# Designs tried in a protein design chat: VHH binders against Uncharacterized protein YOR385W. Part 13

Target 1, 290 residues: Uncharacterized protein YOR385W, of Saccharomyces cerevisiae (q08909)
Amino acid sequence: MRGFSGQPLSDDDNYRIEKTQRNTIPERLHFSRERNMPIASIFGTRGYFVFSSEQSYDKFKQTNFNISTLDADGVGVPLFHIVQSYNVIGKITRSSPDFYIYKYVLQGVQDPPLYSDCKVICQDKVFRLCKILYCEIYAHQGFFETKYDFFYPSKTQPVKKYQIIKQSNMRDLYSTLDGMRFRWHVKFYSDHFRLMFLDEDRLNYSNSNQKERQKPDQGKSKAPDFVIGHYTRTFSDILPRSTSKCSNLIIGEHSKPDSLGITTVPDLTQEFACQGALIHYLLHIERERK
Below, E stands for the ipSAE of ESMFold2; O stands for the ipSAE of OpenDDE; V2 stands for 0.75 times the mean of E and O plus 0.25 times the DockQ between their complexes.

## First folded at step 2 (VHH)

Design k02p (framework vhh_8pnl_2; at its last look DockQ between E and O 0.01; V2 from the best seeds 0.00; counts 0 for: pae E 12.7 > 2, placed apart)
Fold by OpenDDE, look of step 2:
Structure k02p (fold): chain B 290 residues (1-290), chain A 118 residues (1-118)
Amino acid sequence: as target 1 above (290 residues)
Amino acid sequence: QGQLVESGGGLVQPGGSLRLSCADAGFTFSSYAMAWYRQAPGKERELVARITSGGSTNYADFVKGRFTISRDNAKSTLYLQMNSLKPEDTAMYYCAVEYGFLSDYDYWGQGTRVTVSA
């Protein structure tokens, strides 16, 4: 276990999300709460599961998808399941996804199916739980950067395309969502990623810092980073149990405090969760190669 | 409690028979395709037989009519009847549930060992 040589940031500092009402920040990033989203592995399954809350994760461990535990909010059911394709060869062409993200969807039994290819996980008199293909991720390795394209094949949603870019010599990831730019920043020898919103001023700074790492201490007051989320690894489950928590995503969002289940996760949060899931998988792959 | 549990493996002589069972307690059993895989020492895991939720079956080429996959939805149990066993059939046998869209099996049991030896 190569000890993170960096001074453990106090738990409080590690999970701080900035609440802002600044007019320069998009209103959708004026968060009212933080959502804690555990990422877990389940024995006998591939990939990783993202939960909508710690409470949902705990309930899952207790009930193990017992149908009697289904509620209107979908507490106790994973939100996402990410898996890696078996054909992970440096693909120059978009022939097949490198990762798949499945989504669990809770509906009323009388409701029309939202997705044509819904696999029913369980059903009672009131609710139907389905697993659907939610997102395909294509990785493109370039000479200087790797690009990850996110495709959402759902017929019920407008086709959204998102991209994450990782430069070859940096661990940071850059993403664009709905015209907004974000950075997953990680310190050297850390697996803690901070999700930051990049405004125009900060974009210029980040570009300059790449250049200025060559130029000495010009005292320019670094505008504080607007942190909107975190990815953190958790070492809590030492022994391979049936279900093991591997990491946490913490994402700022606009939602009610009692919103804990899969039915109440905002779209933006879901997108960040998909990114977080990918980050988690990439870290796993990197570790296996070492 | 929601784990696939395989049973029925053991030591048999060539030409013998075994019946493997897999119990699923986790998800709606009847809604998913299921399969048997096997992994011999030093070899990759390979598909043995698949059964859809509707009862359609597919077999690997090496099966040659010797094995039969079946399911009991009422009992949430998958079976593999293995007849005319050969030493080459020696492997760990795994039960799998297909949760993905690409005929990918996302959930596996712990396996049951089958040894065919004179």
Scores: ipSAE 0.020, ipTM 0.413, lowest interface PAE 4.7, mean pLDDT 82
Fold by ESMFold2, look of step 2:
Structure k02p (fold): chain B 290 residues (1-290), chain A 118 residues (1-118)
Amino acid sequence: as target 1 above (290 residues)
Amino acid sequence: QGQLVESGGGLVQPGGSLRLSCADAGFTFSSYAMAWYRQAPGKERELVARITSGGSTNYADFVKGRFTISRDNAKSTLYLQMNSLKPEDTAMYYCAVEYGFLSDYDYWGQGTRVTVSA
């Protein structure tokens, strides 16, 4: 908040995020800034937590959830918590999701009580911090692809938000969100994913009986990749009985420079953060199988 | 920064229509989900409709297809088209920017009054 806005992003060639005003790029992708969102493991918990800024993560490291004063912008608390479902039998029988994503929200103490199922984490005299179920993820493995369906939580009629698709022999992930197409691209030997917007002209291979290719076409005369975000591994902070930073999500967005807490994260940024959290967890699962 | 400004309310007969607008000249809306809420006399404030920055919509059950939320990101304007109005739709209508903050500290407009006279 005070002083210089958040940690600057790397100026390295491979960490750039495109900023443009071209009318061929959807207005929602006309970014004003980049948000660095640490992903961390918190001592004594399952899964991983996504923070809204490096400053928020740094503040959280000193307090964990033993918070005596809540900041009005929500600096110093997580934004999301992703966990793999505890119920192994339910996952096999398709009666339970494979992952849950919870979201942390602030509420004024004097507001009417939440009627929905939420968990109060902490409070001070002005605010309380609540944890709500934000979405459920179901994995559907086929022979050629695995599909990850993201759903709004519902006890009666599930409503699908979007889908991520991974080809069986490739590490890249593809998604369609609000009519826009995206690719999380990663080189074979790397854990650095680049989130790219895919416009229709870049991928126009629409011949009727053409089959899916496993490799990108090396065709000529197309625009450079339009990079809107990154997932990168980071060096961990080593502190006893505390959080350890595992990775960073770097996502372009249009927001005010002092948007460091959980209360003012744009909704598109939130969805990319959920996708990045899943990617992080999938990499963890792959490492555990070794 | 700035204040959301609602407009388009008024007095209308049952079965009539109104279109509510919400604008903030200093804010583009394009990065945030937005919503309409209403508060009837003597009632709690309740969600009417929600729209993501990409145009996906959700409606309260009482809407039953009568209202349509939409947005024009180029003009930084949120709309609520209200058709087949009923006396129970009489309320103050507020637009809001949807954050992860669910209290009175959400960014609210001043409201526009809708009255449906039987």
Scores: ipSAE 0.000, ipTM 0.354, lowest interface PAE 12.7, mean pLDDT 76
ESMFold2 (binder alone), look of step 2: mean pLDDT 78; pTM 0.790

Design k02w6 (from k02 with F102W; framework vhh_3k1k_2; at its last look DockQ between E and O 0.05; V2 from the best seeds 0.00; counts 0 for: pae E 18.1 > 2, grease 24.6 > 24.2, placed apart)
Fold by ESMFold2, look of step 2:
Structure k02w6 (fold): chain B 290 residues (1-290), chain A 119 residues (1-119)
Amino acid sequence: as target 1 above (290 residues)
Amino acid sequence: QVQLVESGGALVQPGGSLRLSCAASGFTFSSYAMRWYRQAPGKEREWVAGISGSGDSTSYEDSVKGRFTISRDDARNTVYLQMNSLKPEDTAVYYCAVEYGWLSDYDYWGQGTQVTVSS
């Protein structure tokens, strides 16, 4: 575009035009690969374990569930352990969480412990593996919805707070994380959840305070739905007194192809993994009520 | 069902020795790390020692290092805590626990065995 004297319009004019058409996925969600994170139950334990990769789960299984040697990337150990709280009084009074999420962290043996209250799981000549309380989840049951508040009581970083909302008559879950809105969408007759980024510019509003979902223009290509992850249940050969993989959590991320261990999982991926772990537990609780 | 049964606790004089045992059943013992904890009167339960499932890695709380030795006998599904050079501050109820995935004070703990160190 040209103005007076044959020069093109300034960059400010193009900048404003492009900025008013906000239908692009945030840069933080531009992923280069998918990370497959198995969720497993381990014989003799409560709750569920999230692994950073299939390779990590396979290695853990091959060691007969002994963590006796450690590598620098933390392949072959869990990333998270989610456990439901049994403190009923504390849960009712909101003085105790409904779920705990523990994280496994790897440090050099020469380094100071990350937390004074960490539980040392094992140590070799080079590395120490610790289990720390990573996240507490408080469930607030209302008549029309249940809200799950995530608290991050970490000694090494500020406490963060976000929530997941589940409507009482719906299975979808909604969350806001770092100013971005997300939806875990599941179809009727399915346990396959799709993690979607919600672009509010794609929703029309009416004067009746109703939203209308707009279908894509079939004559012109538009950006598709922004699916950034999946939760799927897997076929399991459940044998008595054995460990089994229950489900997979698949999350898009920007990371190196050889990022298989716990030390290189991106922070945003970790947050979605905590959400996926809760979903898995809620499905288990729902199914136990026959 | 997981069961852990501690034994060997006693009253002993300072400088004495005791060997605690923990018999395990209801899980594949050789696949799991084992730990000892203790709870002194008026204090919270604290970690004392741990041993890997293979038995090739051990770790100890600083105050017992060099005095206590953890070991395991996989053929007998038993973990041991050899306690030497006992001090009055070692007085506590000692608990055996399954280390891997063990975070509940109520699910994978033994009943405890009392160790008392006094003249």
Scores: ipSAE 0.000, ipTM 0.140, lowest interface PAE 18.1, mean pLDDT 73
Fold by OpenDDE, look of step 2:
Structure k02w6 (fold): chain B 290 residues (1-290), chain A 119 residues (1-119)
Amino acid sequence: as target 1 above (290 residues)
Amino acid sequence: QVQLVESGGALVQPGGSLRLSCAASGFTFSSYAMRWYRQAPGKEREWVAGISGSGDSTSYEDSVKGRFTISRDDARNTVYLQMNSLKPEDTAVYYCAVEYGWLSDYDYWGQGTQVTVSS
């Protein structure tokens, strides 16, 4: 049981997200704030829940998910629920999802459903709360890499599909979203993932590093990583409680500071949250195998 | 409201076959995995079979492997359990279940259908 010696996060591991206004960086990545997104387990439930804010998580704990306490922004309601398929063991067909991500959706009662498959969980005079299948994740194991396909079965929006690639010999994950390339980077002995935007210069560097495994990159001034997010495992709750925070996602975001609930999470943030949720689950699986 | 209604239970002889049906309503059927459970007299309820939401993956308890087949028809919001080569030990109330709810951590169950295998 090698005790995870809580080595103080080196200064390099600071949960800092770069704020930039550089023209070379897509405008979508010009962040105005950081969104803290707790990932939690709930006793008696499967999988993990992603919250839109610390405040939302706290409210959830305080109210025990009492729907009577819902506000217009959906503070206190999880954003996502990720679960692993029961059929992971003995996949007869490669065509079934390995993971499901459900989304909690809060709308006005008079609003048209955002999702065709929205089942009402609860409704009051003002709001309707639904849980919908938001994303299916298909894992494809290759010889050199594992690919994770994210499929969004929404009928109301163009079908979005993106892929995360993990090389077999590396812990890092690579993703492409809307033509932008990203890397979840993790140190070998760490569970702290940094989400980085890969610009053209960095792409060239990553490709070169695959070739130059040989020479210790002593001298080349590594362009500073443009870090746009973090995944950090946090064991905050020593005692098994009904609800336990397992990790935190920190994602750069362009939104209003008071955007705390599920109704105010930008699409890009949601996508990163889905990725983060998967990372969390994969780490969990890895630990259980050990 | 989630509703599950099982049907097809009957008295059959050993070696016989039955097909159970479970009609589902109150949720997006195609989005959820469905399961069959059974409870024999004096025994605890046990898992029998499961099918993924997509229908592409199935799982079975060891004792029913090769004999039982779970399937689903999403157009009819129905899950089926084809039971072949029935044995007396298969005698039980069979329940259809969906893992659905606010936190999706509990199964919703039907009222069950009685399957009796006896000579």
Scores: ipSAE 0.039, ipTM 0.399, lowest interface PAE 2.9, mean pLDDT 83
ESMFold2 (binder alone), look of step 2: mean pLDDT 81; pTM 0.818

Design k27h (framework vhh_3k1k_2; at its last look DockQ between E and O 0.01; V2 from the best seeds 0.00; counts 0 for: pae E 18.7 > 2, placed apart)
Fold by ESMFold2, look of step 2:
Structure k27h (fold): chain B 290 residues (1-290), chain A 120 residues (1-120)
Amino acid sequence: as target 1 above (290 residues)
Amino acid sequence: QVQLVESGGALVQPGGSLRLSCAASGFTFSSYAMRWYRQAPGKEREWVAGISSSGDSTSYEDSVKGRFTISRDDARNTVYLQMNSLKPEDTAVYYCAAYEYGFLSDFDYWGQGTQVTVSS
């Protein structure tokens, strides 16, 4: 298939992240490991599912949606489900989102409910798995850029907003998260995106160059950017009427190697996973138009 | 020292024409996309027109399409807004803005604005 490409993940430099302990990089980005988060399609469903680990995805495939027991760490269930909205009128008038991201949450059956509006997916004697609306994404198509506004509805906390920006003449995506700036960089004719932290010194040099009448291109990208993640297509078994892995998100985080389930994914990792899920969906939409 | 200076704002009668200019200095003009915005009294600032850094692409807000034309002259570091068939609803302070690709949440530079008044 011509649109199907990808390499198995390996320990080579193409899929590594920077693991730095320098004080020039924000402490929140001092990562200890990579988390590999498969993105999959599930037969008979809309949209795509993000898993917290390859082990979690592999376990989910074995249940064929029939889950009789729930793991305490949430291994074997999805983390996120991203779905494109079909409400065309609401999207054109910007009164409804272009995408929804649902999150799966594991709770003890004896614990008080944290999410009064959640949908219970399954339950055993110890745990219940709930699905909640986690994020709404609004697309704003302009002449020079498309902006993707992320809103996080909450019955307990205020809505949290950030943007992803795609310039019309580029495939790269830019985002701001918690005061930090990032770039999802992709080469032409590739589906491999590198997530990079954008150094504030580069921003300050660009402004200083403008103040001192220096050319902007003299301050452009003299050193490699600080890479904290990747999006790439992956090999998958093509089985009829089954779950198929489409791609992998590799995100840096501070966690132990045995942190495989949905309960152990750090908040920052979850936010980057939402960005990666959008990237995956945008590539799917582009491919369907060919 | 970065400067954006608008000029050409005036009082005109309905159906008249104006040409706004925005002269830029202190940065590499050809590397920046340029846009025009306007702000009527008591209203939020709204986008009017844009032109890419190369000049190959232009875009317009629906209410001005076919009446306004944005252009750039990189040799003179200047962006223009030709406004034809002016209406009272076009009354506003007009601003030019420049921004560098890659950091699109706020514009890097704004002009001081020029007043356009279309009298009834």
Scores: ipSAE 0.000, ipTM 0.131, lowest interface PAE 18.7, mean pLDDT 75
Fold by OpenDDE, look of step 2:
Structure k27h (fold): chain B 290 residues (1-290), chain A 120 residues (1-120)
Amino acid sequence: as target 1 above (290 residues)
Amino acid sequence: QVQLVESGGALVQPGGSLRLSCAASGFTFSSYAMRWYRQAPGKEREWVAGISSSGDSTSYEDSVKGRFTISRDDARNTVYLQMNSLKPEDTAVYYCAAYEYGFLSDFDYWGQGTQVTVSS
């Protein structure tokens, strides 16, 4: 949070998101708050669950995975469920999705389904809770880079496609969303990813650093990174519990402070959450291979 | 053993029609949402159409809207893709996929594909 004085937040604020009103920054990135999104594993299930808030995660645990107590905002219900494709035998071609992200959708019972493949998992007189296939992720291994294509088949929205690129020699991930460029930056011995917006100055720097990786030009005061999010691993649940918090996504967004449930998560936040979920899974895969 | 078997692929002229079938076995078909995908040469696999487990909802990729119709017959454990007004751009291997997911679980299965060629 740059105070009103425009001073960059110290690096020690490892979990803080910069709030800015700078005109050079897209308005969509002028955040009013940060959303803390736990990523959890559940015993006996595959993949990971992304929650819309700590409160939602806590409620989920308190209700013992019972979704009978639905509120209008969907607090206590996961936002996303990411899984790796296990169809090894049925994988005819390398062109099948590598990951699936399911979304939990809360609607009024009288509302038309938002998605064609809406699986109703709970319904009362007022609300219907559905699980839908929200995103397919295709991984493409190149010689110098791996590309991850995010495919969003939606009935109500135009089909969207986004991409994350990871260079073979780097841990950082680059993404483009709606014409905006982002970098998930991670230090060599860290699993803490910082999500940064790449402005024109930084884009030029990144392009130059690819060329000039030779001389650490000591002198140019690197404009402080505009950090808009974090992925951080949490070691809190050492003991195998029915539910274990594995990591946290912290994403800046424009929303009301009381926006805690799945019904009020902005689209941009959802997109970053999908990316964060993938990052989490990739880290898991890397650890298992070691 | 779970099995999805596509059939009905053929060579047709532009403007022609085909009906693809996907026969399912080895799982509770009625519990699964079904989808059709296609992969053209040199292109990535793309979603074409989907139908809910109940059959009450359908969705289509924009390029096939109004031309293709997905349907299912639970008594026969089969999903269909009626393709009308076929175009050369529709040339691809078409795949059937089954998706089941509960609150905390998920499943997906794929067929072997069937070749559709649209050429004059």
Scores: ipSAE 0.204, ipTM 0.636, lowest interface PAE 2.4, mean pLDDT 84
ESMFold2 (binder alone), look of step 2: mean pLDDT 82; pTM 0.831

## First folded at step 4 (VHH)

Design a01 (from k27h with F107Y; framework vhh_3k1k_2)
Fold by ESMFold2-Fast, scan of step 4:
Structure a01 (fold): chain B 290 residues (1-290), chain A 120 residues (1-120)
Amino acid sequence: as target 1 above (290 residues)
Amino acid sequence: QVQLVESGGALVQPGGSLRLSCAASGFTFSSYAMRWYRQAPGKEREWVAGISSSGDSTSYEDSVKGRFTISRDDARNTVYLQMNSLKPEDTAVYYCAAYEYGFLSDYDYWGQGTQVTVSS
């Protein structure tokens, strides 16, 4: 049975999780394995690609981007493609999205379609590879916060939507997903984001009549933050390449999958991958401006 | 020069119907999937309906299922949104969008919108 390396979460992060009473953490987040998901640029293309594993990324490179034979689990195909809209640059919301996230979907030719609007990229006798517009992201710049609205018109009925909120004087990003609250925490001088589960009290805004924005209470929570993933930037490749790995997403998993292709990625991990792809793009935009 | 031009927006009473049209030029219309979106004042833009490049597949937001129908006429380079049983909540500017995806590429085009007002 082959799978990814099966690395546990880092010792420091595992120590905090195990020391906390596990009954305070939803069982959906009790991870024992890590999935490494490279984010890469490809020469001659727009945007960035998220891969389901290092092995999938390596196979993609080996085939010189040729998908003539489809793997049963989608090894060697990107999971997501994120692109910035040229119609809207920066922190202004216009008539079009600020970012598009496309998803690659592998299906048996005899299976019913998972998405009614899929574009067939290629098809063999057994499988078809489709690409869909999975998520559209709109940025709304406010006085004290920037909000990133994620909505999913391609699959979700009714249209699924949530927000990522970034405070103007902080680099951290906050979201609520499936009733759980999360924070991508980064130190001021670092591009290493830790994905943390938060108790409800850490995201409270002031209910006082002062009408002043109060920062989330990050110091008064009874429960510690639980690290369930990471976003880390890689440094530039020494040698020119047709593809360059730019960063890694590392997300916790419950079990080792039988395969590391696009069909093996849990739904919650896919949502965190979309968030991480946005984080990567925002860091890229920030660096290009300076 | 790529253009998407929406038309057919009007003031109608609740329970009425409208057909919106989106005329495309400057690109190979038949290779693009087409979508309709709408945006009401003070609200976020929402997806309404989509149709595949072949026309074999359609999809709808739940609030419009059974009331709206998307269709396309590739000979006329036009996509349509037939809107029946209109409600005040359907009041919005309606936008047409064209999408084409390659394995590693993407292309999109947007129209300027057409205003639909449903009032009693």
Scores: ipSAE 0.495, ipTM 0.713, lowest interface PAE 1.8, mean pLDDT 78

Design a02 (from k27h with S105T; framework vhh_3k1k_2)
Fold by ESMFold2-Fast, scan of step 4:
Structure a02 (fold): chain B 290 residues (1-290), chain A 120 residues (1-120)
Amino acid sequence: as target 1 above (290 residues)
Amino acid sequence: QVQLVESGGALVQPGGSLRLSCAASGFTFSSYAMRWYRQAPGKEREWVAGISSSGDSTSYEDSVKGRFTISRDDARNTVYLQMNSLKPEDTAVYYCAAYEYGFLTDFDYWGQGTQVTVSS
């Protein structure tokens, strides 16, 4: 059994930029604020829920999981719901996803649909809360790596996907979004992942140390770090609660809105939240193996 | 036991038509939204069409709009995909999937697929 609580992240761990690296890092990743997004379990449900903020999670708890009134910014509603596939036969035949991510969407009742598949959860005179199947994740295990394909079936736009790649004997995860390369870096046996931007030099350095990257002690990065986010685990109380906060996802931002509901989350932050939800689920599965 | 069984896959000529069926058992079919997906050799899986649990709304991937029609028959626990004006690029294994989700709940089931080949 692990002891109580990790230490809170120090300010020094956030957004550290080495002087020599600053000019090679895209300005869109130069953050001055952060968003804390809780990941929680809810009694009687499958999977995990990602909230757009601590504020939204706190309001959700206060409503006893019943949405009777809709906030204009979507405060008090989960942002994402991630579940592991129920279909054992489909997993054996490779015909079904390994994970599903549902997204909660707040729309004006007069607004045109943003998604072709929108299940209405509740509606007032001004807003409609919908839930959509946002992302399907397919895991492909190989000798040296596991690839996680993120596929988006419910968009009215052309479907886009990307991959997360994990090497078999390490826990780090690599991805490319909007032409930018990223790494979720974790130390061996730690549950704290740092989300880092990789420039050309860092990627080449990692590749030149390919054998080192595959070692268990490769949990430490040899390249200089530019950290834009974190995933950290927490532990719930022994006493039963209707909801239990399991982890925090922290992503850098340029500005902080007054109200931090589901409508206020930048697109890139939403993608990192989907990646963080997968990381959380993978750690849960790993822990259950004992 | 929950099960989805696809049928109707065949070899057809370009410009031809084909109807796929997906028979559901072991759950309350009328409560589930239904979707068709496809996967071509060497390509990723693609969503093709969807129909709501009520049958009142349908949705399609842009490349199949106007050519494919999804429908359901709740009395027979079956969803259909009518495919017209078939093209070689429609060649794929076609999968049927059933979805039910509420505010905090979800259920999903998938079939094993049926092969459609469009060639001369």
Scores: ipSAE 0.413, ipTM 0.684, lowest interface PAE 2.0, mean pLDDT 77

Design a14 (from k27h with E100D; framework vhh_3k1k_2)
Fold by ESMFold2-Fast, scan of step 4:
Structure a14 (fold): chain B 290 residues (1-290), chain A 120 residues (1-120)
Amino acid sequence: as target 1 above (290 residues)
Amino acid sequence: QVQLVESGGALVQPGGSLRLSCAASGFTFSSYAMRWYRQAPGKEREWVAGISSSGDSTSYEDSVKGRFTISRDDARNTVYLQMNSLKPEDTAVYYCAAYDYGFLSDFDYWGQGTQVTVSS
């Protein structure tokens, strides 16, 4: 079992992935490397920022938040910006989104607009940096579970929707993307979440509502846990700085890009990063509440 | 004091038309992108239409595309939603929202809503 700090995909994990290629894991999840994506706060701003890589976050800090020249791959700018809505007052008929996720998009100045609803943040002679309202998250609290609905109203993607489900009696979160089922699993006394692929056997055995179920055939449930990512908290600074790294997302991916900027992040990784950003915000809210 | 006030909601026959208005005050309207959302009874709020801060870009939900038109008048600090060929399925409370976001900042404001009912 991995410790609280978490670890990247090891040689043993790569071997495990290769073994499982012949069995039950979808090809889309056969990762050969990992991407480390910092989540940071910035003084004087709302919410949190997800960076495409540690390299990108480091360059962002070095420029003192000034964008004088845009890198071709988008190194040195955030990938996502997640904020909690200020609208606390609302009835069921007037509820607003609970969280917003903005996405940073880089394109050439001569290229046609990629998004019809983007705001141009800055432009140099070669590139323009745009910011779009990428995702709206709605939280629905029930007695036994909370559901988080993700809506993507961006014009470059048709409106899409999926849910993250959290049982009231545990901290794990469950989701389905493209017919694949996933769990963010957290251990007792830990803020380290492991992103896991679930097949039907694993889902059934993890279901806490089946307490009275007879012991399953152990031979049928012997497949190992398939971990494809991590969310880990970072050690906090004693004194506030202009920017502070709060946590880290580690997500598997298929190939090593030549650069680690915002243009190099696979679509599936972007979706997991949005989920991880929500997890980070939920943990922050839990601590503020205490 | 920031305020968004929607108006123009009414009871209309199927195939009819309505124009909704959203009057803004207390902020620099011209720097904000504007959106219309709606919420039908027993359903979640959904996005309907959007217009950029410059007014040069508009976007629509597929079910309303070709029937609804969003526009803005910055001199009057108002955004409009022209609704044509109305269907019973368009029955909802319609909400106006204002969004502004810079490199590292964001701001959003919401109105109280206006009721549109389409019935025969």
Scores: ipSAE 0.440, ipTM 0.690, lowest interface PAE 1.7, mean pLDDT 77

